# VHH binders against Glucokinase (glk), part 8

Target 1, 317 residues: Glucokinase (glk), of Thermotoga maritima (q9x1i0)
Amino acid sequence: MPKLKLIGVDLGGTTFSVGLVSEDGKILKKVTRDTLVENGKEDVIRRIAETILEVSDGEEAPYVGIGSPGSIDRENGIVRFSPNFPDWHNVPLTDELAKRTGKKVFLENDANAFVLGEKWFGAGRGHDHIVALTLGTGIGGGVVTHGYLLTGRDGIGAELGHVVVEPNGPMCNCGTRGCLEAVASATAIRRFLREGYKKYHSSLVYKLAGSPEKADAKHLFDAARQGDRFALMIRDRVVDALARAVAGYIHIFNPEIVIIGGGISRAGEILFGPLREKVVDYIMPSFVGTYEVVASPLVEDAGILGAASIIKERIGG
Key: E = the ipSAE of ESMFold2; O = the ipSAE of OpenDDE; V2 = 0.75 times the mean of E and O plus 0.25 times the DockQ between their complexes.

## First folded at step 1 (VHH)

Design e04 (framework vhh_7ocj_1)
Fold by ESMFold2-Fast, scan of step 1:
Structure e04 (fold): chain B 317 residues (1-317), chain A 118 residues (1-118)
Amino acid sequence: as target 1 above (317 residues)
Amino acid sequence: QVQLVESGGGLVQAGGSLRLSCAASGFTFSIYDMGWYRQAPGKQRELVAAITSGGSTRYGDFVKGRFTISRGNAKNTVYLQMNSLSVEDTAVYYCAAEPYWLSEYDYWGQGTQVTVSS
């Protein structure tokens, strides 16, 4: 009496991962491979299909979920454009994989997949109103409200990393100034560390890293835990930016829970403690105590579990 | 490691259009000036277009009014929209990253071929 299993595909420009997942969110098998995008879309799609068949061999796993960055047509299963796959234009990804694997394939944006992963397998279980952020190289996010994924008119809504938190702040990758991503991403932290070296070269951050070029968020938070003034200044700026953004989401969505994942969230209480305190400074009194701010429990499995959760969302769980 | 990956090249008829993309990783894209260069067989590499971290643009004399450079900082990508292509535009197109402040090193992509047939 074997139980139905799910396949999650986490697509990246550098690597892709395929996981065999139980209905309860346990990863049973996992294979990670180089994407090798330079070899062309046909080769990439073929190797994804081969990896799906390898992972599902001998298993009852008729459904595949795929989280992809970029512009997605979820209904028709088309990747319109993705910066991670710059030669992919209107690629019928789900149809191509279905032909090669004999499985039903579902597509979603990677940030939307992240919040679905939290809803079905993570800290969002049992909640109908969820805001989720992933703090990595960039900042992505997704929203569930009334138990439904918020996608907006054209399916491109919930670009949570691009809310303006510092109007005269740093240039953002989107072409405007002061977005949350421009202040609180791993990339933003590296930029602050590079720019700060001339004035703050004696900071513990640079001693821990060995050079300004190697200094990153890990070294920043390690130095901040030891009381380094420059590290604490950057930590406080990141916290203020996050608190302003989260306060905005609280006012707009009235969530039960705000879930923060990604590499930067691994900093732990040096980030979350001050963040929870600072959010209160930016919300109306009526919202105090209506939400929780928590770290994602999914960690390294978030991409695969998010992708698998697309299946549960589409077939009704 | 720093990587710049170009795409969108190919074969096109004279008068046609192509859009090149350059996906960047391994450095802080938003503080770098980005450029497109090209090299035809037997010729030196020449500047096609450049865009600063602040969005200011510069163009080579032979492409002004026909090509447009832009950047999508959210995607760590620089673009080159090429309109009214001619046979003389046939070359390998390279993406390059130049530091926000003075540096002795530049980052280059591997190049993407553009061929314009008459």
Scores: ipSAE 0.000, ipTM 0.082, lowest interface PAE 21.0, mean pLDDT 87

Design e05 (framework vhh_7nfr_2)
Fold by ESMFold2-Fast, scan of step 1:
Structure e05 (fold): chain B 317 residues (1-317), chain A 121 residues (1-121)
Amino acid sequence: as target 1 above (317 residues)
Amino acid sequence: QVQLQESGGGLVQPGGSLRLSCAASGFTFSSYDMSWVRQAPGEGREWVSSISYGGSSTYYADSVKGRFTIARDNVKNTLYLLMDSLKSDDTAVYYCAKEWSYLGDEYFDVWGQGTQVTVSS
């Protein structure tokens, strides 16, 4: 009568990770490998299956959860398409992995997996109303309301990164201007740093990075902590964009908690302190004090824990 | 200021052994998973091995599994890579990396200067 062990697969364009997870969310074993998308989908799927078997060798772990970027059909276990995998069209991922591993496989969008990870193993435990954002290369979001994942009519709801926060702002890859993702993602920050180099070449950001081509969000926040004016200017723009978006989510969803993860969240209080203050400027008085804004505690392994949490959500416990 | 300083590289014969060390400073070393990454001449970066912040979980690339051992000393803020049965294909600059990323699915944000390992006759 041992407790159930879970397998979580975090599928990325550059690397994929497979973790063996206890029922209470402790990572017991983890293997990370290069995805090598250039080798084709059959090779990628085979290596994921081999890694699942390696991680679960000698363990009672009959279920696999997999978080995937892009458009997915969660019911049928199909990856419809992903920008990270341009050759993947309607790939029956769960069926392919089930055949190769002998396990029951569940699929979810990576941002939805993130909010499930928070619900089952993270800062969302004990909460029925959760808004979660991942601030990475792009911006993903997920929502839990009344204890259930919000998926919408066609299963594509909670695209929280694409709310407009700057009406005349930068072009977003979704085809509109001023989306949260176009202002506050790691990609957006990198773009601002590249565009700013000619005017702000003396900024500490470029000294820390070594070159404008290498400058990213980490160098921005490190320079901001040291009082660099250009870095603080970009930080303030990011904070304003996030505060407007979060205020909108507070009005729409009335959450108990707003959880922010992804690489950018590792900036810490240089981001969260000003964000918490700025959100209050954009909400109705009746919402003040009804929510918390916190960093994800699942920083290093949020993807694996999110993927494993899909199993908990799908099997009802 | 976060700093990583690698050492222990050198020239060895095929089948030889080396022990790499990485001295970490400027952050709470015991709170972060650590990794070794290598780059061979003219090639991209290859992940080699990772160790969890507490040292209880270790992970290896298939190319080095069974030959390399990753270890850490959280009191001394030092990461190690013990390399046995070295092959010519192991020739590369080896980097110590702290897990952290703002770019996609990559989790390495702080790299040291590297230490050169050359395996040749």
Scores: ipSAE 0.000, ipTM 0.140, lowest interface PAE 14.6, mean pLDDT 85

Design f01 (framework vhh_gefurulimab)
Fold by ESMFold2-Fast, scan of step 1:
Structure f01 (fold): chain B 317 residues (1-317), chain A 122 residues (1-122)
Amino acid sequence: as target 1 above (317 residues)
Amino acid sequence: EVQLVESGGGLVKPGGSLRLSCAASGFTFSDYAAAWFRQAPGKEREFVSAITWSGSTTYADSVKGRFTISRDNAKNSLYLQMNSLRAEDTAVYYCAARYEWGSLYDSEYDYWGQGTLVTVSS
């Protein structure tokens, strides 16, 4: 019998991607397009639907999973609002896509989709208690406990990037101070690099980047690997913030595995080595050895695989 | 023709165990996902556990760690090993099959058994 193929849609504010995914998580075809949010929701939805049909042409792919930023009504398939889509209010996204594609469409928050991707296709396979973080422009997270996604009373739980790790720390875009996202996101790192330029302009970070305006997490970690003192200072701040947050998740959720993905996770052992050491300093002795901290194996395709995993989660395999 | 026949239900004390079986015939069972659903008196039918044609398993939170779903394609059979049974597990248990992936939704299953009653009571 032909194997069922899955369609995953990763909806971002800048680009969206649609992938045709095999049952075991292999990406068979992928198309990425500019979202062009400024052209309005009807244009965006139409182009997503067209891309779904293009990717699935000639294939046995009756189900679509879509990961979206913002507040989601997963049962009714509605995007209530999204920071990346200011004109989207109570958009019946799954109904609109189903009408245009003839397929059954499932919706989930993008951070929740990320942990589902890890559960079904990634480092979370075989685990019933998973904490996942994605360290990108912002910080998203998701939790699987007892084998099921933790969503909370109103489906908006597991906002792991907004736990306070520095009470007197930087302002977060959520309106509070010292959130993990305000310290350890790619946006936070760029801000630290721009603010640090006057005092640390001789740092290797700025030489690698060419200018303070172009300096980002990649340049930071590249300089840190070469022993640059300013880069190591920022790396240590990021590690401390992450270690405090992860320690909190370990105490709250007692996970088997903590999976960290997103662009920052590609730094590798310059981040993960110190992080694993530092977490131990912040947890109770009874939790030592009960968890692993690992990099996501799905970094490049995490959004598409997460979206496809929504299908597996909703239809039970 | 196509049929699913459950067996193994009965009366059991709290903390006891039961093994339910479902015999499939009239279709290529190995190509189907299979699931257990239950319906308690006065309640809607709810998902218990599913196993895909490839052997991947999913469990309702209320039974995870206590129940184990398995299949034997050579015998065209589905099983549910139920341990640490509680009064709340009292229900008619239904075997269901679906050609593609498993589903958490009873409305998406193609074939259904008649059900077997499990009563957990002292």
Scores: ipSAE 0.000, ipTM 0.089, lowest interface PAE 24.3, mean pLDDT 88

Design f02 (framework vhh_7z1x_3)
Fold by ESMFold2-Fast, scan of step 1:
Structure f02 (fold): chain B 317 residues (1-317), chain A 121 residues (1-121)
Amino acid sequence: as target 1 above (317 residues)
Amino acid sequence: QVQLVETGGGLVQPGGSLRLSCTASGFTFSSYYMNWVRQAPGKGLEWLSGISSSGEYTSYADSVKGRFTISRDNAKNTLYLQMNSLQPDDTAVYFCARWDYSGELYGMDVWGQGTQVTVSS
């Protein structure tokens, strides 16, 4: 294939980002803009297209990859629906962007794009069997097996955040109880901190945050590093939930590597150290030593690099 | 109805060991994170240790880390605290407590009556 530059679009409900990416995964230019969903889909699509043309001006960049939250039809380039875009129904996103930019546009789910970013540019390089989790406001994940993205029969597989880890646990937005997302997401941690304030108001978490309304995962893990009892209790619950989920993925997928990204992963060894120890206790002996559990190296660029990786996956042999 | 009962307290010399037990009834013990908490004479409650519903993940206060071991037997609905290298400062009433996951308010909602541990030469 000719040496080309890649365009990655990370589409969010609050902001969208467009990056110009080298073939080896270096971000050369990026622009972030407010999505302004309230202005309607036509305005949003036009502004995405204008930003694509802006970042690719004077560059040989004929392909665009776009990662979108929600239900997508990757083959036809349609966003069926998304919680972030409640007025969007069966939007032919790739055709609309191709029409406006003159470029070939590829669509993928944002969590699947994340694992592709890890495969092509991140900790998954050189691995054919990858499980990736992103721990943010919600929990998403993707799986690569035999070097190929696992999509399932209807293209909706690998909903890794919705495995049940606490049968009598908190209600999940998916309609069941005790999903990984309901226990270990940033949203779940904020809920635990708000609910805990009456009994644990003297916790260091609330001093670091300034108020219970401002308390979040960052304050939790900072307090846990200082030995705060309440913070350690919540950290331990999150670790147990993650360890159960990861053990399940190890049993099902037999991965070489489990990559964890998103804001929660920025906690570092206060999370990863106990997680690695705990996973061993939940797996069959035959799986011990067959995998690594690591933090994503892509950090704030994960969305753009994931989106650009869609191009490599779709046009690469 | 829902109850926790601690046993195993007593008088022990410095450097000695004790094992506390907490028997749960009236709820699905295997579904709850469990804790040990103590109260020394004239002081407030001090959290010591917690254990996940499965029994695999544990956490400890710095004051007891390396000396105390929390464990559970879900088949027997029993929580344990193995206390080694006991010091006079460990003299307290020891409580087990359930952590409530499913309520609107997150926290320790069921407590035992406590068991007295006295460390004295």
Scores: ipSAE 0.000, ipTM 0.126, lowest interface PAE 20.5, mean pLDDT 87

Design f03 (framework vhh_ozoralizumab_d1; at its last look DockQ between E and O 0.03; V2 from the best seeds 0.00; counts 0 for: pae E 16.5 > 2, placed apart)
Fold by ESMFold2, look of step 2:
Structure f03 (fold): chain B 317 residues (1-317), chain A 120 residues (1-120)
Amino acid sequence: as target 1 above (317 residues)
Amino acid sequence: EVQLVESGGGLVQPGGSLRLSCAASGFTFSNYWMYWVRQAPGKGLEWVSEISGDSGYTKYPDSVKGRFTISRDNAKNTLYLQMNSLRPEDTAVYYCARSEYWDTGLFDYRGQGTLVTVSS
């Protein structure tokens, strides 16, 4: 139909993807390129712009949404810094892309883009109070309250992966101890599996993976479904950490829905069943029945859809 | 069989020092986080210090920070606690402990303990 087409840019340290997205969230065209951060920021920006023009050739798509890792100034379209882009310091990304493409460009942090993608295209549709988590290499999250993205005073709010769930737990890459990310991320699971090999080398997890170095969340959940004791021990730790965090979000934000995405969320009921039950242990009785906990429906294209949803939020929402 | 054997306790005056040792056997010592905990007469267990398997991480509660130092010698399967500037409130049975979880403070084994008495 003759509706607005959206351009979503999912910017990462290794690759970036640009998608042409219909108003209702269908990816019509997608191009992925190596980011090649080592070539310098001008090269990265140029290649993103070229890819935007390639994807939108022949289309009426005047707006671009871009999700970027790191600290951003969304008001001015600036990437302040990112570990993924060591040479980037206060890069005026939206201005540079607008200059090269002739399009209006909007910038958001990648985790905030994720919750916007859920709001506009995913399980958050029709809800004004949403909590979303993505369980990947790290744990990103975002909050929509009263229909609007929660950003905080300095635009860095809703760091949901860094709530402390295990006070004496593992060190987190952020420099503190016991963050949700340090216990329930894909990285945390791989670390538990590598560190546990000396004691639990007979676990089915390692047979399924072929080695402790290859063991990951998929092997963990496959082994847990078969009753493997070590796999169940780690699964229960992950579930307890998530339940504590989610209970906190429920108390603080009173959400209609809590959406969990990322690779770990594909575990299905071996994860979500116990999680839903355990959350009840940590919430006040008045919250029972006020929320749902669901897996994200957006799958592998969540990055592009999240980025495209920035457009809807800024001009249509 | 996992064994943890503490030693080095005794009677000392306030302001004095003691070094506790814990001999570990029956497991690969370097793979485990180790802990010191203490129990004053009639009281519950109090966490005193922790150390990662490679000694890269140590932590102390405010009550002992700056006075106590945890260390380990993985070649000798031995955990240590250097206690300086001892106070009467440090009087307790001191236990070394191992965590069932690789990197948390949850204990799966504890030794018999060694008594430290600080009296004026």
Scores: ipSAE 0.000, ipTM 0.132, lowest interface PAE 16.5, mean pLDDT 89
Fold by OpenDDE, look of step 2:
Structure f03 (fold): chain B 317 residues (1-317), chain A 120 residues (1-120)
Amino acid sequence: as target 1 above (317 residues)
Amino acid sequence: EVQLVESGGGLVQPGGSLRLSCAASGFTFSNYWMYWVRQAPGKGLEWVSEISGDSGYTKYPDSVKGRFTISRDNAKNTLYLQMNSLRPEDTAVYYCARSEYWDTGLFDYRGQGTLVTVSS
């Protein structure tokens, strides 16, 4: 008899990915397709459903988890609003997909899906108190406390990227200055590098990138590893911002583990080493030794596994 | 080992010109801002020119602006200082120095210097 499989859908504005996942978190099949939002919600939903059926063909996979950006009604399976899906208003995504696929469908916000992925398949395994951050274009986060996903009263809780870490700092897309996202995201780093070129032409960052327009976090950290002062300065700013945020989360949630994923997390110890050290500067002594700060092991699989993990969360694992 | 070796100094009459060179080795020359600094007898070290790694940026103090020109050949790992309209007050030992960035105010390496004497 075939073993039960899970279906995870990572929904994005540009592309969506559908994966068939084993119970233990191995991705068996993966299909990525252009979202083509411009074709309208009906077309997008149809294509998602078709892809679900494609990856699950011949498999025992009765459940689908879908991680979506935007404002999500997780209980009713409704996408209330998503900036990347301008025509999506109160879309009953789970019902629509269920009708088309015959499967039970669960919906979560993508940041929540991320932390659930860590909880069930990643570094959060075995922990009941988890803080997770994804450092990419933006910064998303999720919190598990006492084994429960933190959602807040309205299901929109744990916006960890929008805590202020630099008062009077750079403007965040949310309209507030100094948010973590505005200082420590890949977008923020690119901005710093572009702005810094005028003064720091000779920095190794730009030599590695070839131009200020191409300079990104990878180049930054590569240069930092080689001792480039400008790169180190930017790295230190990013680390300080992260450390302040993480320290706050430690104080609030008292987590066992802080997991950082996303593209920036790939920097490795050039980022995490100083981060771990700096966090200690910002926490009360009583919290020293009570937590770990680690990189997400899921890397590129975080989206699919996060989505699949929604199933485990909803049906009890 | 990082090495900076200045050359081209000498005696010149007021109004004359001189071109200094600095040969760099032991590091990726193009990755660093380079500087000329000078020290006159009995005076402190004075910054006289700055150039970025890609030569896209140059800066001069008012004391030498319009008279001195800094340049570099990254292929040859060489820094240059063209000095025109020299004045007696330009008499000094001239050093080439390395720094990553101007705002640090630090030179992590400096050559042994070359003497420039401007006298009638």
Scores: ipSAE 0.012, ipTM 0.312, lowest interface PAE 9.1, mean pLDDT 92
Fold by ESMFold2-Fast, scan of step 1:
Parts: sequence; C-alpha cells; structure tokens
Structure f03 (fold): chain B 317 residues (1-317), chain A 120 residues (1-120)
Amino acid sequence: as target 1 above (317 residues)
Amino acid sequence: EVQLVESGGGLVQPGGSLRLSCAASGFTFSNYWMYWVRQAPGKGLEWVSEISGDSGYTKYPDSVKGRFTISRDNAKNTLYLQMNSLRPEDTAVYYCARSEYWDTGLFDYRGQGTLVTVSS
C-alpha cells in the first residue's frame, strides 16, 4: 500500500535544501542549491519551486513543509523578516510556492521545525516533554510540552538561544549582551578563534585550520581532543554557557529529554561529557536524574526532516 | 554552481579493493577541505574520511583507518578514496562532500553517490 511522501524545504541564507521524505522519516532524494539572496526574492522563490518539482517528479507528494529562519506568520504563510534575507519584508512564501508547484505548503520557524523533527523522527519519539537546541551558525531552540509545540501568545516563544548566560559577555545580533548564541554558536566560536590568534598563534587549532580566517569548531574540538590548552579553554567556555542555559530550561520546562543538534553537536563526547557533568552544578537537587541530555540522531538531515515534520504536525499525523 | 560527481563503485568480494573518484567543478577546489561520507542500507550518514586543501592533514574513523586512503589532485579538481581489505559492513552509497563550514552540520554540497557492494 502506497503511503504519503513528504517534501521538506530547509531554507538558509547561504544554501537551501529540498528533500523527499518517506512517512517514516527516510530521505529518499535530496537537492541542495545556493540561495543567492543577492539575485532577489523572485529568483530565490522560483528556484526553490523548481527544486521542489524536480525532487517530487513522478511521486505522490502533495504537501510541502518549509522551515525558515527569522520571524514568520505560520497561519498565513508569511516570512515577516529574517536577518538572512534583509530585503525580504512580509513575503507570502507559502502562497508563492503553492502557485508555482500546485502543492499545499506549510511554514514554520526553523528552530520549531527542528524540535518537531525530533518529536516525529528523532530522539524525541515517545516523549511529551522535549527541549531541543540546534547549535549552528546561530542557536535556535524549540520546546514540546504535554505533546504540543510551545509557541506562546503571539507564536514567537521559545527563543532559547537568546537567554543570557554571560552578563558581561559578547554582543548578540539580537541587540543584547551575553546570549547563549553569542557564546556557543559556530559564529561565536569562529570569532573567539580569530580574536585569540594574536596571543595563541602556536595553538594546534591554527595548524589544523591552515589560517586563523579558516579556523572553526572542527579545528577547536580536534585540537581539544589532543589536549591543546587554548582549545580546551574555549571548549570549557562553550560548555559552561551551554550548561547554564540547559539548567535554566530544566528548571522552567522539566523536560524528559534535552536534544542538542546542529554542526557543533557532531563533536561528540568532547562536548557532551563535560556538558552533562556541568549541568548538575547549576540545577536544584530535585531535578538530578529527571532528564537526559543527548545528541540529535538526525544530524545533517535535521533541517529537511524538521521541515517535513511540519506536514505531519499540521495534518494530524 | 557547485557540482560533485562520484564514480568507481561496484560489486567486489570481501578482501577486495576499489578506488572511488569525485570530479569537482564550480569552485576553487584547492581552498576546501573535502570529505567522503557513506550511507549503508537502513542506516544514517557516516563520515569516512577527510582531507585538507593542501593534503597536509587527513583523518579517518577507526572503522576504516589503515584500510582506506583519501587523496586529491588539485590540478585535476579530483578527490579519491582508495579502499582496501573491503568488508561486508563497508557496503554503502559513498558520497563526495564539501562543507562551507564544518560546524554548520551541513555537507553543503554532495554528489549523487556511488554504490559499493561488498559481497560474494
């Protein structure tokens, strides 16, 4: 018996990806293309639609889920604004894609889509109380409580990356100081590595990267595994920031599971071991043992699976 | 437009060897770390090998260390994976991949893949 296939669109400022997904969460086909925001919104939307049709060619896939960064109107399918698309203002994305593809299109914030992906296809399966963080270029998060996505009064809740973890810390792109995103995102780590070069130029990080301009979290964690002191110092700062944030979520949401994905989560136990230990330092004794902290199993395809899961959430299964 | 095209897969007996190739175009190949990743039937994506732009650094997981060798020819914009002492558990679709930044969690660019089947 043929089952419904899902189309997930992961929209980023640099690239976008379109995947054909089975009902049980297997990626059957995937295409990734440069977004080329500089070519204007009409060109971007047209190429997304063309890629949707390419991926779904010959398939029974009438629904599209799209995860977008920034502020969205999920009910009307509008991207209000996004830092990744500075010239996009109140773009009726779902209507434009529906017109071009003939499909029913659903929109969600990319971080909310991530926690939905975990709920339907990932480590969140079987759990009614989930906190999810994605550690990428920025930090997004989403919350499921009592089996339902937490969106808040105006649908803009669960901005988990913007909790303050270092009061006198770095400026965040949101306009405040010391947010989790400003300390523990990939962008923040790259900034720390570039700034550290003058004093720590002999660090293994820079030998692995080839230059301070190319240094990223990969070189940081690879150097940390080899005992490099500078790398361990930056790793410990990231762990402390993340532990403070996760402790706050544990106190507020009492989750069964905290799922951490995004590129930085690929570091594995060099991050997760110290993180699990440090979280205990920041929570009330009554919360010890009430949660798990795990890496997302979805990894590279989390954005597509999250986007596809919007369809399951919106049409009831 | 970034393109990666894998070739060299096929059926091979346990203990055999295969050499995979990846033809890259649309970017300055020598400026990027390159990756081989694989997906076995019913499994998730698994990292297999990585190489720096100048070939100065390579890394392998323990599952393939000593058996697989990654290399590149920057003059030909080609990435290679030499696979020796192949085992049934090496059966997978093998992808050539590039990331703009590793820490985004994306292999931003990946080819269509080439199937390697290790079986008698």
Scores: ipSAE 0.039, ipTM 0.515, lowest interface PAE 4.9, mean pLDDT 89
ESMFold2 (binder alone), look of step 2: mean pLDDT 83; pTM 0.844

Design f04 (framework vhh_7ocj_1)
Fold by ESMFold2-Fast, scan of step 1:
Structure f04 (fold): chain B 317 residues (1-317), chain A 119 residues (1-119)
Amino acid sequence: as target 1 above (317 residues)
Amino acid sequence: QVQLVESGGGLVQAGGSLRLSCAASGRTFSDYWMGWYRQAPGKQRELVAAIYSGGSTRYGDFVKGRFTISRGNAKNTVYLQMNSLSVEDTAVYYCAAGEYLWDSGEDYWGQGTQVTVSS
């Protein structure tokens, strides 16, 4: 009968969340706060520590898992750098939090934490070969093979959002053209909608949004469900990009399951139906039927559950 | 000067086959999708088939399983193999190329080639 509780910390540039999680993955308490990166790293770390103590008050919760964006040193618990925290360089995050909380703290990249959340608490349960993507403002991903997280030589592997799917495609923030993130992220969809307005101003997307500046992925998929031609064009471009990337992951990793989460995955079957069909066009015949493509069941709690899953991965279950 | 030139159209009996060719000149098209649209009198122009720069293909629902699109090694030529033709396939067939999929956003169009299927 395990009564051990886990603490998961999901670090974002805008907000951070701290959750108290049962051994079986139920959220028992959750607090979300503004990160306020402009107040400096010491203030942010202090407020994270205070929130950890708040959610763990009166509980048997000796371990903390933290998912952080950017480049991390998981062994030494250091955030090397993060695009969301431009002033953070080689921050000894786990040591700082351990001093303030008295707890044992583990660090992982946020996208790797997402696939661990799927492995331990989500659609990846019972699977040893998992590919996971999160489609948000950007695109992150992680891979589990033979039941173990794929990290690569320097611990920075599985940058799944940065595979090239359109060689003559849009510029990505990584400095390369045509990355999956540059075509299929929420940011990419907003860019396509702004650029398309002059030619496609009569599209239902812009009527639903009220203006081209407010048009986003939700308006796109709502219009696509109603048969809007322009919305279906952008949906098909996003699907083609995702299908090419997923086909590449299938060839490289031979997964049992491909799990897609993040805000864009909330579109549902208008995205997943065409995606499952289109993936088949890009894979070798021997891979047909060897995998499933599914939406993440973890929703709003994916970051916290991913972070808590770091603990289970590091202490052996 | 960019040109798309279609060939291979003509008259064919129902159940027969035709192969259309489109030769593109004036630039390299390796980074562009190329495809075929058709338009019959009094009907909307519709996508028949498209091939993307990476080699993947899309087909209109009315032709899936009967038509096959392919591309030459130089990437500036696209072919449409049309099998099991019916009277409903009678239309002007247009070659198109562009950065975006479908009829909205095509950069270049051919003059069209007539395909007539007789019973």
Scores: ipSAE 0.000, ipTM 0.115, lowest interface PAE 20.3, mean pLDDT 86

